# VH-VL binders against Thymidylate kinase (dtmk-1): the designs that were tried, part 45

Target 1, 218 residues: Thymidylate kinase (dtmk-1), of Caenorhabditis elegans (q22018)
Amino acid sequence: MATDQKRGLLIVFEGLDRSGKSTQAKRLVESINKKSTESGDASSSPSAVLQAFPDRSSSIGKLIDQYLRKEIDMDEHALHLLFSADRFSKNQMIRDNIAKGIDVICDRYCYSGVAYSLAKGLPEQWVRSSDVGLPKPDAVLFFDVSPEVAAQRGGFGEERLETATIQQKVAAVMPTLRDDAYWKTVNADGDLDSVEKNVFRIYENLDREKPFESLEKI
Short names: E, the ipSAE of ESMFold2; O, the ipSAE of OpenDDE; V2, 0.75 times the mean of E and O plus 0.25 times the DockQ between their complexes.

## First folded at step 19 (VH-VL; framework fv_benmelstobart)

Design f7 (from d6 with light chain D28E; at its last look DockQ between E and O 0.81; V2 from the best seeds 0.84)
Fold by ESMFold2, look of step 19:
Parts: structure tokens; C-alpha cells; sequence
Structure f7 (fold): chain C 218 residues (1-218), chain A 120 residues (1-120), chain B 107 residues (1-107)
């Protein structure tokens, strides 16, 4: 007999480079899918999927990737819009997975896009408007790491947006984007296993009965 | 120094509307939600509602029909409006900041509170 | 609504004593419990959140434990400045609810 199926959750991981967010996003997806298999669910579909932004494998994402690897330059407004377009290219996929009961775990989302463009000095109202209409996260897990712990995790990579200067500017802007109705701050100073347990507890307690919505403002 | 301070009338007649203002300092209302909690004399604390940093609100269903919480980020003010006051609403009213980490609302900084007496 | 039942309602102890206050939730709340201290005539002060996490600046003689429905708050060695009312609060689900408080006095 067919049973009622609860909707999936949209969960966004945000934070600065070296915050551990990407590792934790992968671990959460793995944990959800492992638990589903161990619970005897015979479904061939995963219970959770990982979506990183930008998607460097798509046509839009290849242009973004070239920019990030310093292979091309482009106007900062054009770049902002390409990041936004990359997110919207996954709009229907996200909504379809949520409707099927599949959780979508995003590694970065519009908050990164807005924060980087504001850090570059682009006009605030313009920057905040381009991602309106994307699916609204059920939660944004913001990974908060102390400067001391971040320093222990080593230096930055070689990509265009991975400098200490840009990261400092983004750190100053990011608090202006939080909405603590659905942003959950994760203390990322602990070891990977302790942070993972905190992340999973937040995940378990999210409300699947709340209607799935679109962002009306950033 | 993080502070919250409640201000408004201390005596209200039955059926009147109570308006209290919470003035905050040392943090931004664009970053932290602010809750209202009251304590009737000799009784447990009661949560009334919250306005979150993004401007959305939640109210305790027991009071929802007569509560409104608003804010002005530029003035550092959160305003509680409670209609149709009754002597049972006599209490000390607090505003409190939502904690930064984790799940749900716990209150890491509180105002000093203001006693509101409802009587004829 | 989740009810939080504290015991005892009042307690008298000597300096140096170990003091324990309990709080029971009417349903499962994991470890989402906070503990507050309210000294006479003063605002409440957060001591603990998530059942056992001490807030910054709180002396480590204060501690908390518990998971599920049963929670404890402990002062390992009572000091004169600890005269206050203590109360728990669940932060799992709306509406946020409080225990009725425990008035702690020094003998």
C-alpha cells in the first residue's frame, strides 16, 4: 500500500573558506543516505543529494570556473549574474527533489553570491535582487569558526576568490544577510566529528510540515 | 556592552492597549531576534513572542489575537503592543536577545524588566 | 505546549554544599534546555544552554546535564553570591516554556 511521504528539506551550508562547511555538507549527505539504507528503505533513489554552487560542469559553470581559475576576466556585474543564473539553472531540480521527499544539501547558495558582490562594492539593492524567487531554505547552517582555529587549517588555494583580503571583506558583509528565523549558527571550532553530530541534530529537528516557499527577499 | 531596556507605562486600565519599547545597544537588530517574555507576580515566566532579525514574527498562541511585535532597526527599537489588557496581565515584562548558536530560542541577554500593573 | 516541571520549589543550603535542581519536560526535547539565574530585583541571566553548555563568563561550579525529558542543574559548591531563583526553559519547540523556578536561599 502507498504511504504518505513527507517533503524533502532544502538545507544550505554557508561559511568562509576553511570553515569546514564543504566537508560537513558531504558528511551530512552520506549520513542521511547511510541511515536510509540501514532502515531497510528499498528505494533506488537517494534520500539526500549534494548540490555545490557554482556547478562547474554546466555551460554556465564552465565560464565561472574559468574566471575562478584566473583564465578569463569579466565585468563584475556579468559575473554576479552568471552565479545567479547558475543557481536558477538548478531551480526546478531542487523543487522536484523536495517534492519527491529527497533532501537537497547545498554547498553555498545565494548568500555567498550576494556577500561576494557586496564585498566588491556593487550596488546593494541590485545585488540583493537577482536571486529573489529561488527556493527558500528550510535552514541555512552558517559555519562560524574563530580566527585562531581557521589559521590552524592552513592557507588558501589559488583561485581568484580565495585570498585572505576577499575573505575578510566577505566576513564583514555576511552578518548583514542573516535571518535568525532560519539561519542556524554552527560552532565550527570543534573537531570534525563533534561538528558533524551538531549538524545532524539540527537536521533531524527541522520541520517538514512547514510549506516549501520561494525567497521574497535577500 | 550588550544591553536591552524596556520602557513604557507602569499602570494601565483594563481594556486599554499596552505599548512597550525595547531599546537595544551593543548589537544589531538586523543580526539578532528579540523576544518578549513576562512574569506575573509569583508565577512562571511566559514567552509572548519574537521578532527575528529578518523581520518575521512568531507569537504564543495564547496571546496571538492581541499581540503585535514590530521593530525599527535604525532606531534600535523593538515595540510590543498588547490589546485589551486585563488584571491577569499584571506582570514584569522583559525583552531578551535570541542566542547566537544552535537550535531554537534561548535568551542570552535580558532587559531589566518593567512592571506593568493593570487595575482600575 | 511542552510543560517544564521543576523541583524543588524552594531550597535552603549552606555555603559549600552541592545543590541539585531538576526539571522534567512533558515530552521529548532532546537536550534543548536552558538554565537561568535571577537574583532578587535583577534581570535573569543565562547560565546554560543545550542542557550542558556553559555561557561565556559563567563559573564552572555551575553545570547541567540530561537528555530527553529529565534534566538536572548543579552548583558543585554553593557560594554566598548564588542566592537567586533558578529556572529551566525548553528551546525545542514553540511556544518556549519555562519551569516555575526554584528559590535558593543560604542557611
Amino acid sequence: as target 1 above (218 residues)
Amino acid sequence: QITLKESGPTLVKPTQTLTLTCTVSGFSLSSYGVNWIRQPPGKALEWLGVIYSGGSTRYNAAFMSRLTITKDNSKNQVVLTMNNMDPVDTATYYCARKGYYGWGDYFDYWGQGTLVTVSS
Amino acid sequence: DIQMTQSPSSLSASVGDRVTITCKASQEIYDYVAWYQQKPGKAPKLLIYDASNLETGVPDRFSGSGYGTDFTFTISSLQPEDIATYFCQQHNKYPWTFGQGTKLEIK
Scores: ipSAE 0.826, ipTM 0.910, lowest interface PAE 0.5, mean pLDDT 90
Fold by OpenDDE, look of step 19:
Structure f7 (fold): chain C 218 residues (1-218), chain A 120 residues (1-120), chain B 107 residues (1-107)
Amino acid sequence: as target 1 above (218 residues)
Amino acid sequence: QITLKESGPTLVKPTQTLTLTCTVSGFSLSSYGVNWIRQPPGKALEWLGVIYSGGSTRYNAAFMSRLTITKDNSKNQVVLTMNNMDPVDTATYYCARKGYYGWGDYFDYWGQGTLVTVSS
Amino acid sequence: DIQMTQSPSSLSASVGDRVTITCKASQEIYDYVAWYQQKPGKAPKLLIYDASNLETGVPDRFSGSGYGTDFTFTISSLQPEDIATYFCQQHNKYPWTFGQGTKLEIK
């Protein structure tokens, strides 16, 4: 008897560095799981898992991490493909969790990969093709932060891609990847709690009855 | 400057099909959804449907059977097609851009609207 | 469909007065309400979204509040140019729906 169990949601956090997306992604997962535990009914309350991209604990992610920490150099095409491979390595995990009714929350996804590669001047058609077939997000929460606010949050400049030039280019490219059918822009200039509440409201409004789809295009 | 402008016939006969075109400027259809909203004379606004930046559409269920929205990004045009028009469909028809922030569709820029009269 | 019940249907006030319009949703819609100003023969103009966010370029005498089912739109000091019909709209769930409008006149 196919238990009328609602599928999980795939929610992706995207945005520039210092937008607060990582913190908010974690908080969303914690909030979802807390509610699940309190309800005592695992069937009525969803649980969630957090997946960051790149997964710096994986074999592929470690290689990416070495590049980001400026320990090794890499061809930009190879780097792009490694990011894609990193995401595809989690493809089955994402699909399995969704099928079990578990929400998958991603800190960055294919849009960051595409945006950074485009910003670096890689061919557009090629860049946009590598992630085709990945699970399609139910929602992309795009964290829009003002430069003034981002500058105040610190930690900028330690990694290879944390340069003003690259960030500016990425900032210009990212909005061009938007599909406003499922992209939700979050004002990230607000205080942490206000942003969290906003994110949660968006989460609660998502439709779990829609078919789970794969990305046909980026 | 962001602009939307509706164009098409202002008079339609009953049972005929209405075709309206929304021409936009100042922004890309690949980045913003465009909604169609109508307002009968002296009445409230009614949402008809939307075509989002990625090309997907959503319709008001009340009109789904006779409403189609398409677009051409390269021409900066969105097209509304509504079949089997009735005098009750007499209204000012607006195209409006989807707002950038937050959840759902609110409308931050509107066309001037075009009055469509359905009459024999 | 979510019904938006707007009150009052019409209002007359003096220049400088505080004006308040309310909108009640038929169900919980969080803070997903927009307010529009429509002058005669013109298209609606967005004033507020997400119940309380002022649209860019809109004077600060306009404000909105509310969460859940009850929402309020306020003009702190009514100006002659504010003569218009005002509409609320929910942007929580399809189909998007509007209030019936409030016609505002100056005494």
Scores: ipSAE 0.863, ipTM 0.927, lowest interface PAE 0.5, mean pLDDT 94
ESMFold2 (binder alone), look of step 19: mean pLDDT 93; pTM 0.948

